# VH-VL binders against o27280, part 156

Target 1, 266 residues: o27280
Amino acid sequence: MDSMNVPEVLEIKRIVEESESVKTFIFSWDFRREVRPGQFVMVWDFRDEKPMSVSLIDPVRSEIGISIRRVGEFTDRVHGLSEGDLLGIRGPYGRGFELMGRDILLVGGGIGMAPLAALADEATARGMRVDALVAARTADELLFLDRLEAAGVNISTCTDDGSCGFKGFAHERLLTLEENHDMAAVCGPEPMMFQVMRILDERDVPAQLSLERYMKCAVGICGQCCLDDTGFRVCAEGPVFWSQELSRVREFGRYRRDPAGRRVPW

## First folded at step 6 (VH-VL)

Design G18 (framework fv_marstacimab)
Fold by ESMFold2-Fast, scan of step 6:
Structure G18 (fold): chain C 266 residues (1-266), chain A 119 residues (1-119), chain B 112 residues (1-112)
Amino acid sequence: as target 1 above (266 residues)
Amino acid sequence: EVQLLESGGGLVQPGGSLRLSCAASGFTFSSYGMSWVRQAPGKGLEWVSAISSSGGWTYYADSVKGRFTISRDNSKNTLYLQMNSLRAEDTAVYYCARLEDYYYGMDVWGQGTMVTVSS
Amino acid sequence: QSVLTQPPSVSGAPGQRVTISCTGSSSNIGAHYDVHWYQQLPGTAPKLLIYGNSNRPSGVPDRFSGSKSGTSASLAITGLQAEDEADYYCQSYDRSLRGSWVFGGGTKLTVL
């Protein structure tokens, strides 16, 4: 337990450019400290620390990968690093995805494909049939397509602007897919996840959803990660939740909270 | 040795409530889904309820939905079945069983606990 | 009635072969879900005998075998012994019932 809470300084072994705005940083990892898809680590650049989902878990090579999208000062600094440079990593933290059954649907939006890519690897290694619906605003924001294809995943794409695959939103594309699955895993913007969850609930497909917005709360940083209704706490139990758990939460997909804890519509 | 041990059975009147427990040992309880299966005297096996390894997803047979609640405490390696609004038809031996989630089968069974619903 | 159909009884003499059928539908056995078999000796809890259509757990003799075709499955017992006298249940999973584990009605095997 103590070793999870102290950052370990690790050398960047490889950097994979996933898109113009996303890079995967690969590190050697000691798998005596287990990592599961859906878990995250805290990445420390020796100034600031931010939560990042684990996007590659490779026990054969003894490596993990962490995919980071450029969105601000911290991520701009990290994107400026090169192979051989150092980062602090602590964790893993949070509840990972559970695998159940023989077939799985993955629905990912933008950087939400990062934890789902790691899950796809484990599902295929387990012998499951994996269907992935990869959604983004534009074609250049679609992530991990080559990696998913190499893993034997059945891929559908959709983009808001129609630049690749189906023109429209993830939930609109999902309505045109008529296959039943034993389970689903969903990660992306909360409004997308809410719409997808509703369709999967109607189809009686058990679904797990990753609320990455609340990853920092899982390590005790923010008390305002508590969802309304019954006082249910994303920070204590997340970031991955079953749809059956989230269906009882009034806020999911309808509201977010500002820094003062007030409900603000999406 | 992998073992499951049920407890909490007994005699209860129709409309009453009872809480069953299943103590697990010899395996990583938090890694497995769990199930309750019942058997009325001289009758066959009937699945009652199941729960995912985290407790976040639950299943119920139509005959018990709304009356029974399955839950688990992974810190105590214990599975529960809260039975409300009991009927004579609920009289059975209740087995705790470990789910093998890839095959949707049950590989480890407890010895059972008898629930009798009678006046 | 059960979602999976088994004969209520079968009988055989020592050394003979008996087969127990398990008939389902397109929503369970026919929907790629595997069939598992359980043996219940008198006065005891059920024990897993065959899982995943045809696999035997450690300690189960090879004279017990399982097979699956279409919407049906079979348990075959060769070289029948007195100790095999028991109830046998097939079990699968059914998605059409909002996700349910389903058992056959059970077959009482009498060793004559």
Scores: ipSAE 0.597, ipTM 0.815, lowest interface PAE 2.3, mean pLDDT 88

Design G19 (framework fv_marstacimab)
Fold by ESMFold2-Fast, scan of step 6:
Structure G19 (fold): chain C 266 residues (1-266), chain A 119 residues (1-119), chain B 112 residues (1-112)
Amino acid sequence: as target 1 above (266 residues)
Amino acid sequence: EVQLLESGGGLVQPGGSLRLSCAASGFTFSSYGMSWVRQAPGKGLEWVSYISSSGGYTYYADSVKGRFTISRDNSKNTLYLQMNSLRAEDTAVYYCARLEDYYYGMDVWGQGTMVTVSS
Amino acid sequence: QSVLTQPPSVSGAPGQRVTISCTGSSSNIGAHYDVHWYQQLPGTAPKLLIYGNSNRPSGVPDRFSGSKSGTSASLAITGLQAEDEADYYCQSYDRSLRGSWVFGGGTKLTVL
């Protein structure tokens, strides 16, 4: 019996308010079930279940954190919960990030900083030099800056409206940063990730990108998750993919698929 | 305890194919990058190919790119090298080696398996 | 041509010191990529002798040492013994070759 496929009912130990629309829910965790940055869990509120990236991994305190943005009925209900309330958690699922080299670049957009914050913790704990480009629409939507600063991460910020740091998009800011990194990890809106990947590829920096839309493939509903735009049914273990894998997929950053599997422009 | 064991070498004609295997034991195979290194008779070491711990990232020497494919099966603790369109210049002992990334040395080596490409 | 240059041979008498050089460039050793050294006894697989420029794996005698400066590295063997007779290879990573691990040409050590 695979206990990872049965939800464990856990008490919310702490809630951290990251912004007006984002909260991190912290649970006690038995690290006999390993959790890696880039992996996700299924969060069950006893009515609906949704995939959420793990944003905090703390073996010393025996805690994990899950950061949730308020975007609909499920997330509105979860945001209404208090410390001591219960949620069902199953997992972890998916392929986590793979660390290589000694200096890494993290590029995160909005809630995409959540899995990258966990990765930053692991990378700094290993003694790696970490540069993070944190992007959002406005200053109020920049996430995890205090946590990254506390970890010793070198932070650059970018906002569409110019309210904090560079005024413009993540890929525009990236063009003004140093080119010397052994790898990069990228998570955010797919058009942003595509532009960032192109720049990193030109710099010969191998990159890993987290495609959260493929999280459900990892929990056994794989038939709808294809990376091959020629129509071959290939379901890769997501959500994290290397840029080598994504460079072969013409639809990445150009169009998406609706619930029926049809191609729809961004 | 920690060891790598190659197999699959042999005599093959030019233009032929061969698949090498490397069985790993005594360590968590899925946590390490792996590499193939070859040595022609009486010559030096030449790196051939690398695969990351997840299998998602691969590198190839220019001399084998497009002809050789590195892969791994972490559930079987096994590394593979599929060699196609073999040439006389590919004649060498092929070693499997544990290689974490760009900054690490190859700390565990197999015994090697001989590949001879001759008519 | 060769990305890392080693002398093809060196020789020494028992008890003496020998050094083997490994000369690279700004795209490998000069780009702060570490240098690793391997010993290959006749008829055997290579064995990691020095990693990360100057570290010894468990079981490697302290008479073997490594150093790195600028675009070059050196392997020093003190108290030379007959069983040190082998081929020695340096190895690093080259950024300009789109992610290539590179070996030196090898140095045959003869103990006279």
Scores: ipSAE 0.655, ipTM 0.817, lowest interface PAE 1.9, mean pLDDT 88

Design G2 (framework fv_marstacimab)
Fold by ESMFold2-Fast, scan of step 6:
Structure G2 (fold): chain C 266 residues (1-266), chain A 119 residues (1-119), chain B 112 residues (1-112)
Amino acid sequence: as target 1 above (266 residues)
Amino acid sequence: EVQLLESGGGLVQPGGSLRLSCAASGFTFSSYGMSWVRQAPGKGLEWVSAISSSGGYTYYADSVKGRFTISRDNSKNTLYLQMNSLRAEDTAVYYCARWEDYYYGMDVWGQGTMVTVSS
Amino acid sequence: QSVLTQPPSVSGAPGQRVTISCTGSSSNIGAHYDVHWYQQLPGTAPKLLIYGNSNRPSGVPDRFSGSKSGTSASLAITGLQAEDEADYYCQSYDRSLRGSWVFGGGTKLTVL
């Protein structure tokens, strides 16, 4: 436990530019500390620490990758780093995805494709048929298409503006797909995930959803703020939850909580 | 070395409750799904319930849905079946069995525990 | 009413070949779900005999083999021996039943 909670200073081995706003930072990793798709690490730039999902897990090269979208001061500073620069990494933390069945649907929105790209690698290595619905606002924000193709994934795309693939939202595209799956994994904006989950639930497809806002709770630092009216402690088991678990969280897709614990609509 | 051991069976009256336990040893319990399978005297195998490795997803046969609850405690390497509103047709030997996926059969089974629902 | 149909009994003499069928539908075996086979000796717990249609666990003799075609599967036992006398169950998964493990009704094998 002590070794997981102390940041290890690691050299940035390689940087992949995924888009104008997203980069994947690759580090050598000692797989004596196993890491699985859906887990996250805490990234420390020697000023601030933020949770980031693991987007690449490569035991053959002994590497992990962390994909970061530029959205604020911390991420802007990290995007300014170069190969050879240092970051503090601690973890992994949280519950990873579980795989079941012979076929899986991945539904990712924007940066939410990052943990799903790692999952796609594991699923294909396991011999599963993998279909991915990759959604974004515009074509330039579609992520990991080349990597998914290289892994043998069957890809469908949609963009809000129609600049690539289906014109519309992920759930609208999903309604036009007739294929059934043994399970699904979903990651992206919470309103998108809520709509997708409703469709998958009506189709009796077990789904797992990854919720970024529960990453800090999965480290165990805010246990009381994530209880619902049934007493279910959401925060200890994230960021990945089964749809059955999220059906017990009355605020999922409807409300979030501010620092005072008050409900705020999405 | 890999083994499952059921306990908690016995005689119970119709409408009563029992909780079955299944103790696992010799493997990483938290990496496997678990099931309960029953067999009425002189009858065939009937799947009852299953639970994912994390405990986050549960499955139930229609015959027990709403009456039985499957759960697990990975810190104790133990699987449970809470059986409520028991009926005469629930009389059976109850086996726990591990599964990894739909691809793999239930490769490790316990010895079973007898549940008799009778007045 | 088993979702998977097996003959209730089959018999053979020592050294002979017997085959036990397991007939499903488009929602289970026909939906590309694998078939697994279990042997239950009198008074004992079931033992996994064949998994993933045709694979044998360690310790299972090669006299036992499995196959699958369309909506059906078969278990074949060659060189039949007295200790093979048991109940045999096929098992698969059914998507249409909200994800259920389904067993065949079982086949009693008598060695003459």
Scores: ipSAE 0.489, ipTM 0.768, lowest interface PAE 3.0, mean pLDDT 87

Design G20 (framework fv_marstacimab)
Fold by ESMFold2-Fast, scan of step 6:
Structure G20 (fold): chain C 266 residues (1-266), chain A 119 residues (1-119), chain B 112 residues (1-112)
Amino acid sequence: as target 1 above (266 residues)
Amino acid sequence: EVQLLESGGGLVQPGGSLRLSCAASGFTFSSYGMSWVRQAPGKGLEWVSVISSSGGYTYYADSVKGRFTISRDNSKNTLYLQMNSLRAEDTAVYYCARLEDYYYGMDVWGQGTMVTVSS
Amino acid sequence: QSVLTQPPSVSGAPGQRVTISCTGSSSNIGAHYDVHWYQQLPGTAPKLLIYGNSNRPSGVPDRFSGSKSGTSASLAITGLQAEDEADYYCQSYDRSLRGSWVFGGGTKLTVL
C-alpha cells in the first residue's frame, strides 16, 4: 500500500553524536518498507519537513539511522531532541545506489559520507572490497571513520587545512590513489563531485553521484532542483545519478540555482 | 516461476532495424541488471550489452556500440534492444539474461529470438 | 577468437570423469573475478550450471563441480551420462576491456 506518503510518528530510539555538528537519529523500522542506501526520508518535526539521507540500514536489528547536520532552524530544533522524543518519518524516496563488481570506491565530502556509510555496510556485507576517500575542511568534520573501519573499509582521508591525512581537495587526493575499481559512488559538494567525476571518467570507472538538491524532485516537488538541459523531465529520478547520465547536464559542477531559480556560480 | 521471454526477431535486410523485447515475470525486475547475449548459427556465446537496474548505466560490446541501444521499462517489466544499421554478422539468436551484480554472472535466460540479416 | 580459451571438444564414455578447462589472463580470472559455467543442450537456451567458481544452483546434480586456480578454471563432470552431451561455456568479467562480460569459445562434450 501507499504508506510511504503518510508520515509515521516514530520514537527516537538512540542518538549517536558523529561530530559537534552532526547527529545520527536511530529508529525502529519495518523492513516490509524496503530502504536502500542512497534513498532519503522526509523528516517532520510537526512544524516543517526536510529530506534527509538514510545513513544506517540494519535489517537484523530492524533499525534505520538518519544523519542530520545542524545548519538552520529546523535542524537546530531536531538536534535539541532526546531519546524517547518523536519525529514524523515518511518514505523512503528516490533512487538508491546500485552495487556492481567486486572492488568499489567511495568518495565523500562532509555530510555526503552519510549515504555512503550505509552503502559501505551493504557492500562489505556482500563481500566487496571497499576503498573510501573521506574528505572535509578540517579533521573534526571527517565523519564515520570509526564505523567504516569497523566494517573493514580501507580508508584514506584528506582535509583542506591538512589537519588529517592528505592536505588538499578530494580530487587531488584521488589522483594519488589506486585506479582499479569496478564502480565508484560519490557524495559531497557539487564542485568536488564534478572534479572527481572527471578523474573517474578518465579512468573508465563508472560512477554514481548523489545530488542532495534533487531529493525534493524525487517526491514530486518541481522547480527546486531541476536541470537546465532536461528541465523537469529528469528531476524525479534523483538523488543518485550515474556519471553517464550527468555528462549530458550542462549545469552540473558549473552553477546551482537559488530559491528563485536563478543561476549562481559555485 | 522466474521467466524471461524474448520477441521481435525476424528477417531483415542489411542496413535495416529491429527492436527486440524481453518480458520478465516471477521476480522484481527493477532490482536486477539485465543483459543481451547473442549466438550466431553454429557459433559460441557473445555478450552484446548490459543495463543497470535503474537503466542509468549501459554498456556495449565494441561490435555493436553506436548501432544498438539497450533500454528498459521497469513499469512494464520489459527489456529492449533497439538494433540499427544491421549487418550480416549480426545474424544470431538473441537471448536476454538476468545479471547477478556481485558475480557478474547470468542466472536466468530467455529462450531466445532469431534475427536473420540477409539480402 | 575469445578472451577465455576452452578446448573446442572433449569426449568421454558413460560413467567416466571429464574436465573442461577455461584459460584466462590477469585482467579477468587472474584479477579474482569469478567464473561461471553454462550448459547448452542442443536446440535450447544456455542454463547456469555453476556460479561463483564452485557453487551449484538448485537442481544441478553434484556430479558437476567447478574450481579455479590462478588465471584458469575447470568444470568437472563425474559419472558421465548420455544426457550430459551438450556445449559448455565458461564466462567471467574482464577489467581491461572496460568492464566487459566475456565468454569462452565453448566446448562440445560428446558421450561416446
Scores: ipSAE 0.613, ipTM 0.815, lowest interface PAE 2.1, mean pLDDT 87

Design G21 (framework fv_marstacimab)
Fold by ESMFold2-Fast, scan of step 6:
Structure G21 (fold): chain C 266 residues (1-266), chain A 119 residues (1-119), chain B 112 residues (1-112)
Amino acid sequence: as target 1 above (266 residues)
Amino acid sequence: EVQLLESGGGLVQPGGSLRLSCAASGFTFSSYGMSWVRQAPGKGLEWVSAISSSGGYTWYADSVKGRFTISRDNSKNTLYLQMNSLRAEDTAVYYCARLEDYYYGMDVWGQGTMVTVSS
Amino acid sequence: QSVLTQPPSVSGAPGQRVTISCTGSSSNIGAHYDVHWYQQLPGTAPKLLIYGNSNRPSGVPDRFSGSKSGTSASLAITGLQAEDEADYYCQSYDRSLRGSWVFGGGTKLTVL
């Protein structure tokens, strides 16, 4: 069916202010078109289209939520919208997280907590024990703490500046946490994810990592979302990848690419 | 209803190769991890390999690591086991089984396919 | 050899109770992983009998029950019947073997 490749114009039902720089936009959703944590949608403001992870999945209220950080012209325009305004949504796209076992670790950095918040809801609903390590540069950039607490998640925090919880980076905090996880899900800046993946691999914990990269399309046609070494396309085969898949990608955690395709160190 | 059907077994010489298939029906194949379990004649069950629902993560028993490759094609609802460098001790009935994601159990089993490695 | 240990055989008369043990270690049963039990009738594929230590799939009689304590689990069969003659296998997950599904060696139940 072609329906997921045509934007549906939806009314913004509710807006949640997550922080000064992050808002969650909530829409009515027909769950005959299933959505899983880790999947994304294309958000169209009638000028530009950008991929955004689904951060809330609520079949009881027939709602989805999309959390957006203000980082450029598109996101600035979207942040200027109000309840009742319209956005184009198409999707969902991509592979979602897989849940396995009874003890799961979530490691999120900044806006990377958005897809992990949706995963936490599903994991706790299944009766899993969920430990979340929530990392940010500063305390006011920590996201979804109230929502995770309401879901019964065991929360650890760290901030680069020490303004909340452990002072340091996510991987440094992870080294001080108890082991006992059947799987992990990780989303945040690539250098953080790389370091976290190395620790989890050493501990023999299967990990899934969600890559948020610039994309020109959602169907795997664009080169902007290619991982190169493996031929994976984030929008076609991701955004969620297992650690076994990413361990074969030479660029992961070491280099990124500028608009000209040139390697740039993190 | 829910069913799994193995195929591809047979007689093979030591050092040879076989590819086993498991056709799934009656459930959303792409939502479940899958496993291969074998049983040598007159012996017990031995887990061989497992694969995540996406195919992105795989597990192997030490006895087969480097020789066997598990894979899946979700568009065809089919699980595969590529068996290389076969040895006499690989002789067994090979079952495919569906993995249950919460308890790490196996709730649906196929009828098995016999692999005989003999000169 | 097998990381989960079962007795190779057990026997009982019709109407009696038998118990099959499954002994693991701190890397599997002792590491909070559940124990599942499978019944294999002669010439057939294994069938899930008990999952998650003590849960019965639809159609399994309440004569079959499972329990877990520490690093061990047990399958109890009460009111033993002739059709219960089969091989019984426990299965868990082992963290220390790079993540592995592990089976017990199997127990042959004979109904006298």
Scores: ipSAE 0.596, ipTM 0.803, lowest interface PAE 2.0, mean pLDDT 87

Design G22 (framework fv_marstacimab)
Fold by ESMFold2-Fast, scan of step 6:
Structure G22 (fold): chain C 266 residues (1-266), chain A 119 residues (1-119), chain B 112 residues (1-112)
Amino acid sequence: as target 1 above (266 residues)
Amino acid sequence: EVQLLESGGGLVQPGGSLRLSCAASGFTFSSYGMSWVRQAPGKGLEWVSAISSSGGYTYYADSVKGRFTISRDNSKNTLYLQMNSLRAEDTAVYYCARLEDYYYGMDVWGQGTMVTVSS
Amino acid sequence: QSVLTQPPSVSGAPGQRVTISCTGSSSNIGADYDVHWYQQLPGTAPKLLIYGNSNRPSGVPDRFSGSKSGTSASLAITGLQAEDEADYYCQSYDRSLRGSWVFGGGTKLTVL
């Protein structure tokens, strides 16, 4: 685990444009260092370092992929890179998703589909039936639909504006789906995840949720990596948490923390 | 090679407590869910509790919910069952079993430890 | 009492075939959850005999076989031998009540 704290300088082997604002950067990877869906890496552009979920795990090709949404200065610089350019990668960090049973529901919002796409690949390879509810504000922000379809995933979509599939929010669409699953995995905006978790708990479906908020340090030293009330360190104990663990956190779905660590309502 | 070894059983009075342990060896303990299954003398197998590989999700049979707590320490390769408010009907051999999560089956079993609740 | 129903006993002579049934409901075997079978010799812990309806672990003879149809499963033992005298349990998963592992009541096999 010590060797994971030193960045490896890796060449960008391939870049996939997932949407106008999202790209997947693909690197050769030595799978003697295990990587599981739900884990993240620190991406270093030799100026700043940011945590990014692993979105592709391909042992056959010896590749990993990291999907990055353009949202600020760091991600703008990374989006400007080309095949052959270099990035520092350290990790993986965090616990990955746990799989159980024969069927799984994935509920993803926006870029939250990135770690769920990797999970879908693992679940289908395991022989599980995979249903995915893919949510976004607009059709243009729905991610990985072609990849999920190619993997044999049963896809439902919803958009806030009704431009694709069900018109409404993920939890509203979930209420119209009556099929129970052995487990669920959820990743997206925290208010969406809270509403989805509440419904899954009512239906007795064990759920795992990925929290990727305010990650400044992969080793868990930063106070912003902690959840209130429980003292959980997201990078050490998460980013994936079971619904039973999150039910003990008063802050989940109610408050977020700003860059200074102050509580702010959603 | 792959082994589970239970300990902590014994005689206890109604209302008392016991903590069972299960020591795992020969496999990557943190990669598997675990379960406790009991068998009353001359009776059949009854599932008691299960825990996910991380310890983050737990399951309980209705007969023990609120009285028993399952936990694990992956750094020590050990599974626990804390049993409180014990009743005569809890008298059984308690087996530790490794969960095969895809099939929801149990592929490796320990030898069992006897818990007797009697005055 | 038990969630899955098995006959309490079956008997056969050496060399014969016996079948042990396991009947569930729509929330377990009928919900397409797999059935597993365990053999328990007197005074010993259960051992996995059949998993995933019909698969044998390494070391289990092919005279033991499993099958599943609808809400029921069966364990078949051909060429009965004295050492087969044991208790046999089926087990599945039930998604109701926040999920549970469920066992049959057990079947005592007597080799006459």
Scores: ipSAE 0.620, ipTM 0.824, lowest interface PAE 2.1, mean pLDDT 88

Design G23 (framework fv_marstacimab)
Fold by ESMFold2-Fast, scan of step 6:
Structure G23 (fold): chain C 266 residues (1-266), chain A 119 residues (1-119), chain B 112 residues (1-112)
Amino acid sequence: as target 1 above (266 residues)
Amino acid sequence: EVQLLESGGGLVQPGGSLRLSCAASGFTFSSYGMSWVRQAPGKGLEWVSAISSSGGYTYYADSVKGRFTISRDNSKNTLYLQMNSLRAEDTAVYYCARLEDYYYGMDVWGQGTMVTVSS
Amino acid sequence: QSVLTQPPSVSGAPGQRVTISCTGSSSNIGAEYDVHWYQQLPGTAPKLLIYGNSNRPSGVPDRFSGSKSGTSASLAITGLQAEDEADYYCQSYDRSLRGSWVFGGGTKLTVL
């Protein structure tokens, strides 16, 4: 607060149930702290603090939204909260997406659609043409379809199991879509993002990719946020990286790191 | 007031190198893409290179790919063009220009710096 | 040689109307990329004259207007004045070959 990097205690103004496993928590926000699509905040439940991507940015209503998937103890506790309850929020952190051109492609997998939904809102507000490929393992994990449709986005879907839309992976669906974009933004599981990046590189489409897995230490002073070949710190230099930058990172899409910094196959 | 000021031009022998700088003032430099455009004596404008607002993505004209490198330092509000393996055909005034993202146009231009490649 | 084609010169007398064409292809103007126009007075840097096909920056007289149709664009100057004598360049974006900013060859306007 007031140039301090301390959590503000904010009241949950509204909760939107996006799916059985995902909720968006909406807070009043003072836009003296600008927030951009692709940035994240630290969410503190007075016991643990975790990084969460901003999924709604509404300067007109003075609100931000944070979409959280129920996957562990912290997120289970946060999902148990109600409107009127309090959470600590600090940030925003990281570099946001850059918009360029007239025709933009968004490729999102699961909860990775959260930061892309905020980007879609900004791109459409600027009068850009937006195509979104929304991918998930199952139909129940497809997120933000109604919000994207309301924004005027041209939507394509796919599920691994064929429960909704094209049956297959995001990169397989992408191969059937037209090649007519000035830029792409990609967010989702790292193996999906790697395959999508390869196709976009072959099509000469500049792409930005969000590496959400690395947002475990938001103060930017821990080595586990560092990418192997380039020395990037995701919380300071990311989480959004251009495809030109990631093509030089040996570990991207090939292996991950455990808490001890050891390489583990993806 | 929004301004761009180029420097670093001069006379160089073929095969030599030069580094151009462009100092930006009066706007949030880190929010804009930037471009280099050149003009040979008595000839038209030719786009050379462009860079995204973060510096994470770069574009090059085919005539300079592999020889020129565009970069920026947002903490210093400065754009650079490293020119290697210079040819007589690279002789031109080099302009720094600000890119507007939505239209892909160039709304602010510097005064230019002259690069002469001559033996 | 230019990706966008302009006539090398046009001329007119004071008070007349002149039109400068800019012809592109399906990968640039035909792909719905906007056309921008720049005025270059002798010995000076280019100045943005028209952006986004038809918009004027603050300070540009309404004697200057832009239009776009299909793969071509046009700059019109009405009420021609001696100080309009300059080189005029169109510029667009080409999505082929990794994307490129492309300029027309330029048109020298002579006020007779």
Scores: ipSAE 0.309, ipTM 0.715, lowest interface PAE 4.7, mean pLDDT 86

